# Ledger of designs, part 21: VHH binders against Transforming growth factor-beta receptor-associated protein 1 homolog (tgfbrap1)

Target 1, 275 residues: Transforming growth factor-beta receptor-associated protein 1 homolog (tgfbrap1), of Danio rerio (Zebrafish) (Brachydanio rerio) (a4ig72r23to297)
Amino acid sequence: RINIECIECCGQHLYLGTNDCFIHHFLLEEHTTAKGKLAFNAQKLLHKYLGLKKPVVELKAASALERLIVLCDSAITVVDMVTLEPVPTGGAKLKGVTAFCINENPVTGDAFCVEMAVVLARRRAVQICTVHEDRVQMLKEVTTPEQPCALSLDGYNICLALSTQYMILNYSTGASQDLFPYDCEERKPIVKRIGREEFLLAAPGGLGMFANAEGISQRAPVSWSENVIAAAVCFPYVVALDEGFVTVHSMLDQQLKQTLSFRDGQLLQDFEGKV
Key: E = the ipSAE of ESMFold2; O = the ipSAE of OpenDDE; V2 = 0.75 times the mean of E and O plus 0.25 times the DockQ between their complexes.

## First folded at step 11 (VHH; framework vhh_vobarilizumab_d1)

Design m04 (from k04 with D31S S52R D98S S103E Y104T; at its last look DockQ between E and O 0.02; V2 from the best seeds 0.00; counts 0 for: pae E 21.0 > 2, placed apart)
Fold by ESMFold2, look of step 11:
Structure m04 (fold): chain B 275 residues (1-275), chain A 119 residues (1-119)
Amino acid sequence: as target 1 above (275 residues)
Amino acid sequence: EVQLVESGGGLVQPGGSLRLSCAASGFTFSSYAMAWYRQAPGKGRELVAYIRSGGSTSYADSVKGRFTISRDNAKNTLYLQMNSLRPEDTAVYYCAASLGSDETWYDYWGQGTLVTVSS
């Protein structure tokens, strides 16, 4: 059976990775319904088989390079963001990878690279590296209390999903903040950067909670489903994936704007407006 | 200190045109995404248009073909050209800036400029 494994967005572009090793690329077009509500249509642009017969575990846009970074078969590879063709990459070869993220608020001054954080199997650490047009370069290792299950990065702040809780660690100062518990055995963790020092976290009850280094935000949570498995942030929206459906919520008011179903490589509108 | 100052709002007849400006200071304007939002009475803020640091644009369906967002990086100014105005375009228009790495989050907002479209 073909399942969506991950979701990523960049601007109005949406990328879905599947368990049969495809990337599906859509353009989300905003429109106003006859009732005056904002809604989205998804137009299929292309899809690409990556040739590995393995699930596409995670996708991240590296828009500064016009590249898409792909986790498949425990390895990081890079594809062209427009054509989805593989891009040869020298330097460090990242194997045994269990999770990664991009630093959308980088601490380096190089406009021609993208900062990335990588979790390697059996390490209680995060590897900080840079992705250049033609290579990946390892910079440093940051020790963590446990091997992270998931992570996101903003500047020096790493938001970590550990086995039973979320936390934020500033690896420049060493400061840390415990956030709230969850159980990785019961639910897949989700942690996504939404802005400077602010993260969106999957919580029990089908909620998306906002947090920063001072604790849980007073912003209203996003109401997802109990079965949410992935999310991505696309200004001004957060898109969430459950089994065969994509939901679009506004980051501004946390309201559901659209539900789309994935069928035969297409995203189709199942409902007029939100439900 | 980051500042965003909107101007160019006013009263206009249906079918008329206005050009909004947003003067930006306190950050490297050319490196960040910018947007226009609007808020009609009794409603939440809604996106009108945005423009990335690289110049690509996106529009709400309700304004596509009538409004044009642009930026002048030499003047640190964001613009919204509004043509074929309708009464439903009446709102306070806000300039917003994302100081992060992308347009996925807007950190700063202006005070707004009122646009009224009425006979």
Scores: ipSAE 0.000, ipTM 0.114, lowest interface PAE 21.0, mean pLDDT 81
Fold by OpenDDE, look of step 11:
Structure m04 (fold): chain B 275 residues (1-275), chain A 119 residues (1-119)
Amino acid sequence: as target 1 above (275 residues)
Amino acid sequence: EVQLVESGGGLVQPGGSLRLSCAASGFTFSSYAMAWYRQAPGKGRELVAYIRSGGSTSYADSVKGRFTISRDNAKNTLYLQMNSLRPEDTAVYYCAASLGSDETWYDYWGQGTLVTVSS
């Protein structure tokens, strides 16, 4: 069975990574129905086999460069967004990668590169890299107390899910702050950037907790399922996915606004304010 | 396993009193600052009272003079004495634990206990 492992959307372009090592590219066409509802048509443009017989774990668009960053078989590959062909990385081999994230609030104003953080397998470290049109460059490596399971990046601040707890790490200064513990055996960690200097975390007790770059919770947590496996944000709402349901909470009053039955859901992602 | 379990909530008439308790387990209670929060229907969660590990306290303006936060480290229990209750105090009350000096970050939360103030 072909399963979707990851999803990325950039404008009208939708990219799907599958368990059989394919990237599928669709063009989305937005139209309004006769009833005034927004609807989408999807046209398949291209599917590309990456040749590794491994699941495509993560896709991220570097739109300014017209590149797609791909995590597959513990390696990062950069492909063209149109042709899905690999592009040069300047000899940089990004192997042993278990996760990565793009800095949506980069510290540099260089419009011709994308900053990302990568988690290394079997290492207590995160690497900060820049992706250019024709190369990937490592900028800095920062040590972590444990091997990270998940991460998000904002400016110099990395929000990390370790094996036993969440933390904030400044990759410029090396300063770190522990947030709160969690049990990675009980649930998948959630680390999501929801805005400038703000992260959403899956906390114990079925809580979606917020933290800024300083590790401060300025926003009250939302009470969601203890079995939440994914979360998305469409301001002012937090959308959470568990095994059977999608729930919508308001970040303003922390109230549950909507519950939708959703069986066998595996992925939830927000794109440009849409879920 | 870390647990915060609130109790003592219920229905009370305006002007009445309640005492909430929060039983803590699974962590070194005496090292943590503790807080009471509340959330009224349709409103956001708000800080009610805060007590540091050293025992210093802070209160929201709306409850000053009426509510008292206290702790018993020997019993791993946090308390909120609520006097002169008002209908606007109706809410689910939560206890929270925070390690460190930052009053805006909490590591653990309870499930909450409902307080209803009505004639």
Scores: ipSAE 0.000, ipTM 0.218, lowest interface PAE 17.1, mean pLDDT 91
ESMFold2 (binder alone), look of step 11: mean pLDDT 84; pTM 0.849

Design m05 (from k04 with A60E Y104W W105Y; at its last read DockQ between E and O 0.14; V2 from the best seeds 0.00; counts 0 for: pae E 6.5 > 2, placed apart)
Fold by OpenDDE, last read:
Structure m05 (fold): chain B 275 residues (1-275), chain A 119 residues (1-119)
Amino acid sequence: as target 1 above (275 residues)
Amino acid sequence: EVQLVESGGGLVQPGGSLRLSCAASGFTFSDYAMAWYRQAPGKGRELVAYISSGGSTSYEDSVKGRFTISRDNAKNTLYLQMNSLRPEDTAVYYCAADLGSDSWYYDYWGQGTLVTVSS
């Protein structure tokens, strides 16, 4: 069975990574239903086999470059958003990667590159890189207490999920602080950038907790399922996915606003403020 | 055992030229991609030039048009021709080999050769 492992959307372009090592590219067409609801049609444009017989576990768009950054088989591949063909990385060896994220608030003023952070496999390290049209360049490597399970990046701040602890690390200064504990064996970590210097984290006890760059929670946590596996943000709402439901929570009053049945849901992602 | 041995470094005036060599042994040189890295004082190691097993090349922007990476598979030697050298090119230059490991880093490195560009 073909399973969708990851999803990325850039404008009207939808990209799906599947367990059988394919990227599927769809064009989304918006239409209004007879009831006045917004609906989307997806036209398949292209699918590409990456040739590794491994799941495509992460897709991120480098929109400015018209590239997709792909994580598959512990390797990052940069592909063209249209042809899905691999593009040169300038000799950068992009292997031994367990996770990566894009900096949506890059510190570089270079409009022709995308900043990303990568978790190095079997290492206590995260590396910050810039992806260019024809190369990937290392900017900084920072040491972590252990190999992170998940990460998000904003400016100089890396939010990390370790095995039992969330933390924030400034990759410029090397300064770090612990946030709060969690157990990766009990639940999948959630580390999501929701804005400038602000992260949403899955905390114990069925809580979505917020943390800023200083490690302080300025927003009250939202109460969601203890089995939350994914979260998305559409301001002012947090959307949570568990095994059977999608729940919508207000960040303003922390109230549950809506519960939707969503069986077999595995992925939840926000794109440009939309879920 | 895989070995990479750099040579050719030295002191040169701005605008001058140097040719670095890397003698490779212990693996089938022709089958693998090679690269030159450099590390300036107080800075991290950076990729300068790359050459695939097939001979495709890539360069860091700052050295484009000035540096040329090449390989002689018959001699198991990697080269870096450096022209129009600048003070900012001062660094220890390293030869690196990618033998296909699942590592973020190149698998093998030379000891490095110092290039100093100074008036």
Scores: ipSAE 0.672, ipTM 0.850, lowest interface PAE 0.7, mean pLDDT 94
Fold by ESMFold2, look of step 11:
Structure m05 (fold): chain B 275 residues (1-275), chain A 119 residues (1-119)
Amino acid sequence: as target 1 above (275 residues)
Amino acid sequence: EVQLVESGGGLVQPGGSLRLSCAASGFTFSDYAMAWYRQAPGKGRELVAYISSGGSTSYEDSVKGRFTISRDNAKNTLYLQMNSLRPEDTAVYYCAADLGSDSWYYDYWGQGTLVTVSS
């Protein structure tokens, strides 16, 4: 059975990674219903087999460079965001990776590289690096209390999902803030940057909670379900993978705007709840 | 087979100078980029300086103007000239080589040489 493993969005573009090693690329088109509510259609653009018998574990858009960064079989590769064709990088250095994220608020001024944070297998650390056409440069190794399960990055702030809690660590100052507990045996963590110094986190009870370096936010949570396993943010929207469905919530009013079903490589509006 | 051996570390007072060397063997030194990293107590490793096979260099902001990376391809040796040393430069300094193996970053590292800036 074909399962969606990960989801990423960039502007109106959606990318789904599957357990049979495909990337499916869609365009989300918003419209207003007759009742005046915002809704979305997903138009299939293309799909690409990555050539392995392994799940696509994670996808991240590097929008400034029009690249999509792919984690599959413990290796990071880069594809063109539009065509999904491979793009050369310092690829020999991009193996042994268990989790990664992109710094969309980069701390360097170099517009021609991707700033990344990666977690390597069997390390209690995060590697801060830049990926260039010809090489990968590790800038800093940041020690963490345990190997992170998931992470996101904004500027110098690393939001970490550990095995039993979330935390934020500033790798410039060394300051840290414990956020809240969760159980990785019960729930796959979700950690996504939503803006400057703010992150969206999967919490018990099917909630998407907001946090920053000062603690959890007073912003109302997103009401997901306990079955949500992945999310991506394109402000003001959060797209989430919920038991074979893609849901779209607004972060402004915390309301569900659309549910889409993945069937045979297509995203279709679910007839659920319609007569 | 690949070996990187650092030397030249030691105790030096603030404002002083020190020159680190890294003797390389087991690969064609001139073909590959090299770097110096450092690890201060309680910190992870961080990049200090980088030099490409062609001699292009880059530096961490805190050491720009004070440190100079260079290489002598005839002697298979990497250097780090460290001037105007400060207590915050105290760290173990590592030589690193990028040979394109299975590492996320540099393939091979030296054992490190301790630099202490005190008094």
Scores: ipSAE 0.408, ipTM 0.776, lowest interface PAE 2.8, mean pLDDT 85
ESMFold2 (binder alone), look of step 11: mean pLDDT 82; pTM 0.824
OpenDDE, look of step 11: ipSAE 0.050; ipTM 0.418
ESMFold2, fold request of step 23: ipSAE 0.069, 0.084, 0.212; ipTM 0.591, 0.585, 0.651
ESMFold2 (binder alone), fold request of step 23: mean pLDDT 83, 83, 82; pTM 0.826, 0.831, 0.822
OpenDDE, fold request of step 23: ipSAE 0.032, 0.061, 0.450; ipTM 0.319, 0.402, 0.749
ESMFold2, last read: ipSAE 0.021, 0.066, 0.083; ipTM 0.537, 0.578, 0.591
ESMFold2 (binder alone), last read: mean pLDDT 83, 82, 82; pTM 0.828, 0.825, 0.826
OpenDDE, last read: ipSAE 0.065, 0.048; ipTM 0.523, 0.392

Design m06 (from k01 with D31K S52D; at its last look DockQ between E and O 0.01; V2 from the best seeds 0.00; counts 0 for: pae O 15.6 > 2, framework grips, placed apart)
Fold by OpenDDE, look of step 11:
Formats: C-alpha cells, sequence, structure tokens
Structure m06 (fold): chain B 275 residues (1-275), chain A 119 residues (1-119)
C-alpha cells in the first residue's frame, strides 16, 4: 500500500512524499465555492522515483531557490522544484540525518540561501547549514544533552524535543533553557514554530503549551487529546490530530471550537495559514 | 438575519492612517469573536486581525504593531485602526463573525470596504 509520509506546499504547488520513495507534484487550482469558501482542485504534474526504495520522510521548499529539500534514507537531497531532479550540493554529504527544519526567520538577510537545522543520528548534536543554489554549507554544530527527536528553528533559537525533555537552545551563544519534561516512549513529541520566537509543544497531561525564545509561556495552554500525534496552526487556531479526531482550539481563549471525526489520520500540516 | 456592514475605507497615502468600522446586527454581538479579513487583487482572502468575545486580540505578522482591532459591544461595532499604511495593505477589507465550526466559520461577511494606499 502506498502511504503519504510527508507533504509540502509552496504557493499553488503541492508535493507529497510516499513510502515507496516517490515525490508527487500537484498543481492546485484555487476556486471559490458558492458559499465563498476557498477550494482547490489538484492536477498531477509529475511523480519522481528517488531510487532508494525508502520512505520520503520530509519535504521542505526553498522557494527562493526553486529547490525542494528532501529527507530520505537518512540523507538530505536537494532537488529542483519543477523537474524533481537532484541538484548539486557542492560535495556536501548530508548523511545520518533523522530530521531537519528550515529557519523561517533567518539571521542572515541573504535572500539567495536558506538556513536549516539538521538532527544527526546517534549524536547529541544539531548542525546549522545554509542551502544555496549550487551548494550546502555547514555553519555550525552545537552539542545537545541528548539525541534530539524533533526540532524547530527561529532566528538563533532551536526548540528541541530530546528523549526526555523539551528545551530551547541558542546556537549562537550556546545558552539553553529547559522547558518541561516528557516521555518519548509515551507520546510523539511535537515541536512547531507558530510565529516569531514562539513555539507550540505537546506537553504532559494533554496540553498544547506555548513557549517563546526565553522559555516563557505567553499564551495559556490548550487542552487537547493526550494522544495528539500532529498539530497545525491556522491563525488564530490550533488544529490537533489524534487517532480518531481533529480538534480546533483558539489560541486566544483556549476554547474548543470544533471536533471532527477523522479516523486513522497520520499527517497534519499548515501552509500559509491554511490546514 | 446576520448583517455586517463595513465602512471607513478610502484612499490614503503611504504612512497614513485609516479607521474601519463594521456594524453588526442579527446576532448577539458580544458573544462572538470577530475578525477582519482583506483581499488584494489577484490574491486570496487573508485574515488580518482577530478579537474574541473577551477582547483578546491576535494579528497577522504583516500588520503587527500597525493595526489594532477593537470592539464596542454596546454599539455592536467592530473597529480596525490602521496606522503606518503601506501600498501592500491595499485591499478590500471584510468584517467576519466567528460562529465556531470550521465549516461555518466566517460564513457571514460584509460587502467589504476598499482601502487604497498610494502616493
Amino acid sequence: as target 1 above (275 residues)
Amino acid sequence: EVQLVESGGGLVQPGGSLRLSCAASGFTFSKYAMAWYRQAPGKGRELVAYIDSGGSTSYADSVKGRFTISRDNAKNTLYLQMNSLRPEDTAVYYCAADFSGWETLYDYWGQGTLVTVSS
């Protein structure tokens, strides 16, 4: 069975990574329904086999470069957004990677590069890299107390899910702040950037907690399922997915706004304010 | 019948200010969250600002620090104070009510009011 493992959307372009090592590219056609709601039709443009018979784990668009960053078989590959062909990385070998994220608030003002953080397998470390049109360059490696499970990046601040603890790490200064503990054996960690210097985390007790770069909660937590496996933000709402339901909470009053039955859901992602 | 009527739009120079109003009727205004949306030519409608029934506010990143959403429950009126306006703020601005449920969320809109920022 073919399963969707990851999704990425850039403008009207939708990319799907599948368990059989394919990237599927769709063009979304936007239209307005009779009720004034936005809807989309999807036209398939291209599907590309990456040749590894491994799941495509993560896709991220570097739109300014017209590149797609691909995590597959513990390796990062950069492909063209149109042809889905691999492009040069300047000899950089990005192997032993379990996760990565793009800095949506980069420190550098260079519009022709993308900053990303990379989690390394069997290492207590994160690498900060820049992706260019024709190369990938490592800028810095920072040590972590434990092997990271998930991460998000904003400016100099890395929000990390470790094996037993969430934390914020500044990769410039090396300063770190513990947030709160969790048990990775009990639940999947959630680390999501929701804005400048603000992250959403899956906390114990079925809570979606917020943290800024200083590790402070500026928003009250939302009470969601203890079995939440994914979360997305559609301003001003938090959308959460568990094994049976999608829930919508307001970040402003923490109230549950909607519950939708959704059995066997696996992925939830927001793109440009849409879920 | 739920009605939302926007007003206050117009032509303004960059750096200028404008205050939009939305007169609401047909529902208990004070019990519902309200929002401002905008739609620029050739673009989709986007959320600009949100205010819940308790008065807590949230803003799109593009307008933070420049726009202020507020409400007067006694007057059943929603406001959007827009300062330091930019050409990219040019759009039709719409008032919307949040009745909860994503299928019904923001199903009621006003006619919109045009804001043009140009030198």
Scores: ipSAE 0.000, ipTM 0.220, lowest interface PAE 15.6, mean pLDDT 90
Fold by ESMFold2, look of step 11:
Structure m06 (fold): chain B 275 residues (1-275), chain A 119 residues (1-119)
Amino acid sequence: as target 1 above (275 residues)
Amino acid sequence: EVQLVESGGGLVQPGGSLRLSCAASGFTFSKYAMAWYRQAPGKGRELVAYIDSGGSTSYADSVKGRFTISRDNAKNTLYLQMNSLRPEDTAVYYCAADFSGWETLYDYWGQGTLVTVSS
């Protein structure tokens, strides 16, 4: 069976990665219905087979450089965000990767490299790296209590999903903050940067919780379900993958705005023809 | 068998200088980028300086203007000249070779040489 494995968004663009090694690219448009209600449509732009019979595990947008970073078959590759074609130097593979993220608030001053954090198999650490035209450079290895299952990054703040809890670590100051427990055997962790110094985390009870380096944020949680397995943030919206549906919540009022189903490579909504 | 052997570490006063060397064997030294990393007690490794096969260099912000990386391809030796040393430079310094460029993060490391900057 064909399942959606991961979801990423950047502005109005939505990317879905599947277990049969495709990336599906949509334009997500908000509008007001004839009844005055807010609604969302998805327009298919293209799709791309990556050439392996392996799941697309994770997608991350690096929008300032118009790149999409792909984790598949324990390797990172880079494609053009618009065409999904391999970029010349980004066609190289960084192997042995179990998790990664992009630092959208980078600490390096190089405007034309990508700053990322990588978790390598069998390491209780995070590798802070820069991606250059012709190489990947490790800048710093940051020791962690366990090999992270998932992570996100803002400046020097690493938000980590460990096996049984979330935590934030500032690797410049050494400060750390335990957040809350979860169980990675019951659900896939979700850790997403929402903005400067703030993260969105999957919590027990079907909630999306907000946190920063000082603990749980004052923001009201997003009401998800226990079946949400992936999310992406396009402020003010969070999109989530819930049992083969893509849901759109507003972070301004925490309300569900749209549900779309994935079928035959398309995102579909309920037909409005009622009388 | 790839082998990287660091030397030149020791105890030095703040403001002093040291020159580290890394003798390389088991590969064609001139074809590959090289780097120095350091690891302070209880901390992870961090990049200090990098030099590619063509001699272009880059440095961590914390050492710019004080440290100079160089290589002698005829002697298969990597160097790190460390000037104006500070207590925060205290660490084990490692020589590293980059064979893959993109396929893995630095494949080979030396055993390290201890630099202590005190008082």
Scores: ipSAE 0.414, ipTM 0.781, lowest interface PAE 2.8, mean pLDDT 84
ESMFold2 (binder alone), look of step 11: mean pLDDT 83; pTM 0.832

## First folded at step 12 (VHH)

Design n01 (from m05 with E1Q V5Q P14A A35G G44E L47F S58Y L78V R86K L114Q; framework vhh_nb_b201; at its last look DockQ between E and O 0.01; V2 from the best seeds 0.00; counts 0 for: pae O 14.0 > 2, placed apart)
Fold by ESMFold2, look of step 12:
Structure n01 (fold): chain B 275 residues (1-275), chain A 119 residues (1-119)
Amino acid sequence: as target 1 above (275 residues)
Amino acid sequence: QVQLQESGGGLVQAGGSLRLSCAASGFTFSDYAMGWYRQAPGKEREFVAYISSGGSTYYEDSVKGRFTISRDNAKNTVYLQMNSLKPEDTAVYYCAADLGSDSWYYDYWGQGTQVTVSS
């Protein structure tokens, strides 16, 4: 059985990683239905076998460099966003990784690198690093209360999913803000940057909550389910993976806009006129 | 066993120069990247300079134009030429080698060499 493990988007491009080591690439095309509502369909562009016998655990777009960063078999690899072909990194070695994210609001000025934060196995820390064509350079180790389960970045703000709570840590000032409790063993955390200083977090009760360094945002939550396992943000939309379905919500009004089912490497929408 | 030994540190006046060396043994030096890090009293260890196995170099912003990293694969040695030194450069300087493992972090560090820059 082919299961989707992770989801990422860039613009209207959607990437799904599977347990049989494929990346499936779709274009989300918006249209107006016969009922006059906005909807999406997913056009398959291509798929690529990565050559391993391991699940694709995580995908992150580095859109400024037109690259897709892949976590598979505890190692980071890089592929071209369009062709999904491996991109040479000149011997960069990113192994032992359990979680990572890209800083889309980077604090460095180097246009020829990707700024990342990674979590290494059995470490109570976040490694802030840059990935260059031929190396990975560690810039700073940020101590955390425990090994993070998931994380996201905006500038100097690290939003962490710990085992029993979410928090934000500013590693420039040392300031920290506890957000709310959850249980990592009972539900998979979701931590996604949605814009400057704002994050989307999976909360108890099947909710997606918005937060910033001052606490929980006044935005209305996204209504997911307890079964949501992954999400990606292409503002104003959030796409989420839920029991073999991909849902599209607008973050402007928190309304569900589309549900797509994954079957045989395709994303299928509902059929108009069958009622 | 892998060994890294720094040398060339010392006391120097502001505006002066020093050249640090790191002699490496116990691995195929030409196949691996090398770096320099430093640690000032009461601070965390920070990146200074990096040189890939192919010779590509990268520098921390505050040392660009003043420091130059280089390597001599025939002598299994990496160097850090430090010019226009400032009191803020005072630190213990460590050589590091990336030999690979299940970790992407630098696997081996030298014992460090003290650099003190007086005003």
Scores: ipSAE 0.000, ipTM 0.192, lowest interface PAE 13.0, mean pLDDT 81
Fold by OpenDDE, look of step 12:
Structure n01 (fold): chain B 275 residues (1-275), chain A 119 residues (1-119)
Amino acid sequence: as target 1 above (275 residues)
Amino acid sequence: QVQLQESGGGLVQAGGSLRLSCAASGFTFSDYAMGWYRQAPGKEREFVAYISSGGSTYYEDSVKGRFTISRDNAKNTVYLQMNSLKPEDTAVYYCAADLGSDSWYYDYWGQGTQVTVSS
């Protein structure tokens, strides 16, 4: 059975990574129903086999470059957003990758590149890289106490989920701030950028906690399910997915605004303010 | 039985034009996306052009502005109009079908047609 492993959306373009090593490209078309409600249709445009017989684990759009960054088989490849064909990386070795994230608040003023952070297998480090149209360049490597399991990047701040601990690390200064422990055996870590230098984390006890470079933010945590699998942010709301429900909480007053029955959900992602 | 049969290939001088055709049978043509790929000697097969079931088209950068993919559902045929051909366009051109609107897994391929562009 074909399973969707990851999703990425850029404008009207939807990309799906599947367990059988395909990227599927859809065009989202908006239409109004007879009842005046907004609805979307997905039109299939293209799918591409990456040739590795491995799940596509992560997709991220570098829209300014018309590129998709693809994590598959512990390797990062860059593909064209239209043709889904691999593009040159300038000889950069992007193997042994377990996770990556895009910097949505880049520190460089170069409009022709995308910044990303990369976690390498069996390494206590994060690499900061720039993706260009025709190459990938490593800018900096920063040491971490443990191999990260998950990460998010904003500016110089990397929010990391280690094996048993969340932390924030400034890769420019080397300064770090421990946040709070978590049990990776109990649940998958959630590290989500919610804004400038602010992150949402899945904390013990069914809490969505907010953190910044200084530690725990002044924003009060939201109480969500202890079994949260994924989270998304559509300001001012936090959307959480568990095995049976999607919940919407306000970050302003921490109140539960909506509960939707949603069984067997696996992925939740926010795209340009939409969920 | 699904069949894809390419035609229209041949020898052409640089700057010339060719029109490739791919006749499809054995499936509901109108529901499926069609594509052209090519393989040059010593190179891997590469994407050339794609047309969705809905008529959306995509092209490799190197052929944009020169090649046009189109389809005639009544004839179960996909075409590749190739203009301003270059020696680097020399390759075996393959037609591909993405069968089934919900079947993402299987592409069927034609046997290919040789295109040779001389200097």
Scores: ipSAE 0.000, ipTM 0.227, lowest interface PAE 14.0, mean pLDDT 90
ESMFold2 (binder alone), look of step 12: mean pLDDT 84; pTM 0.852

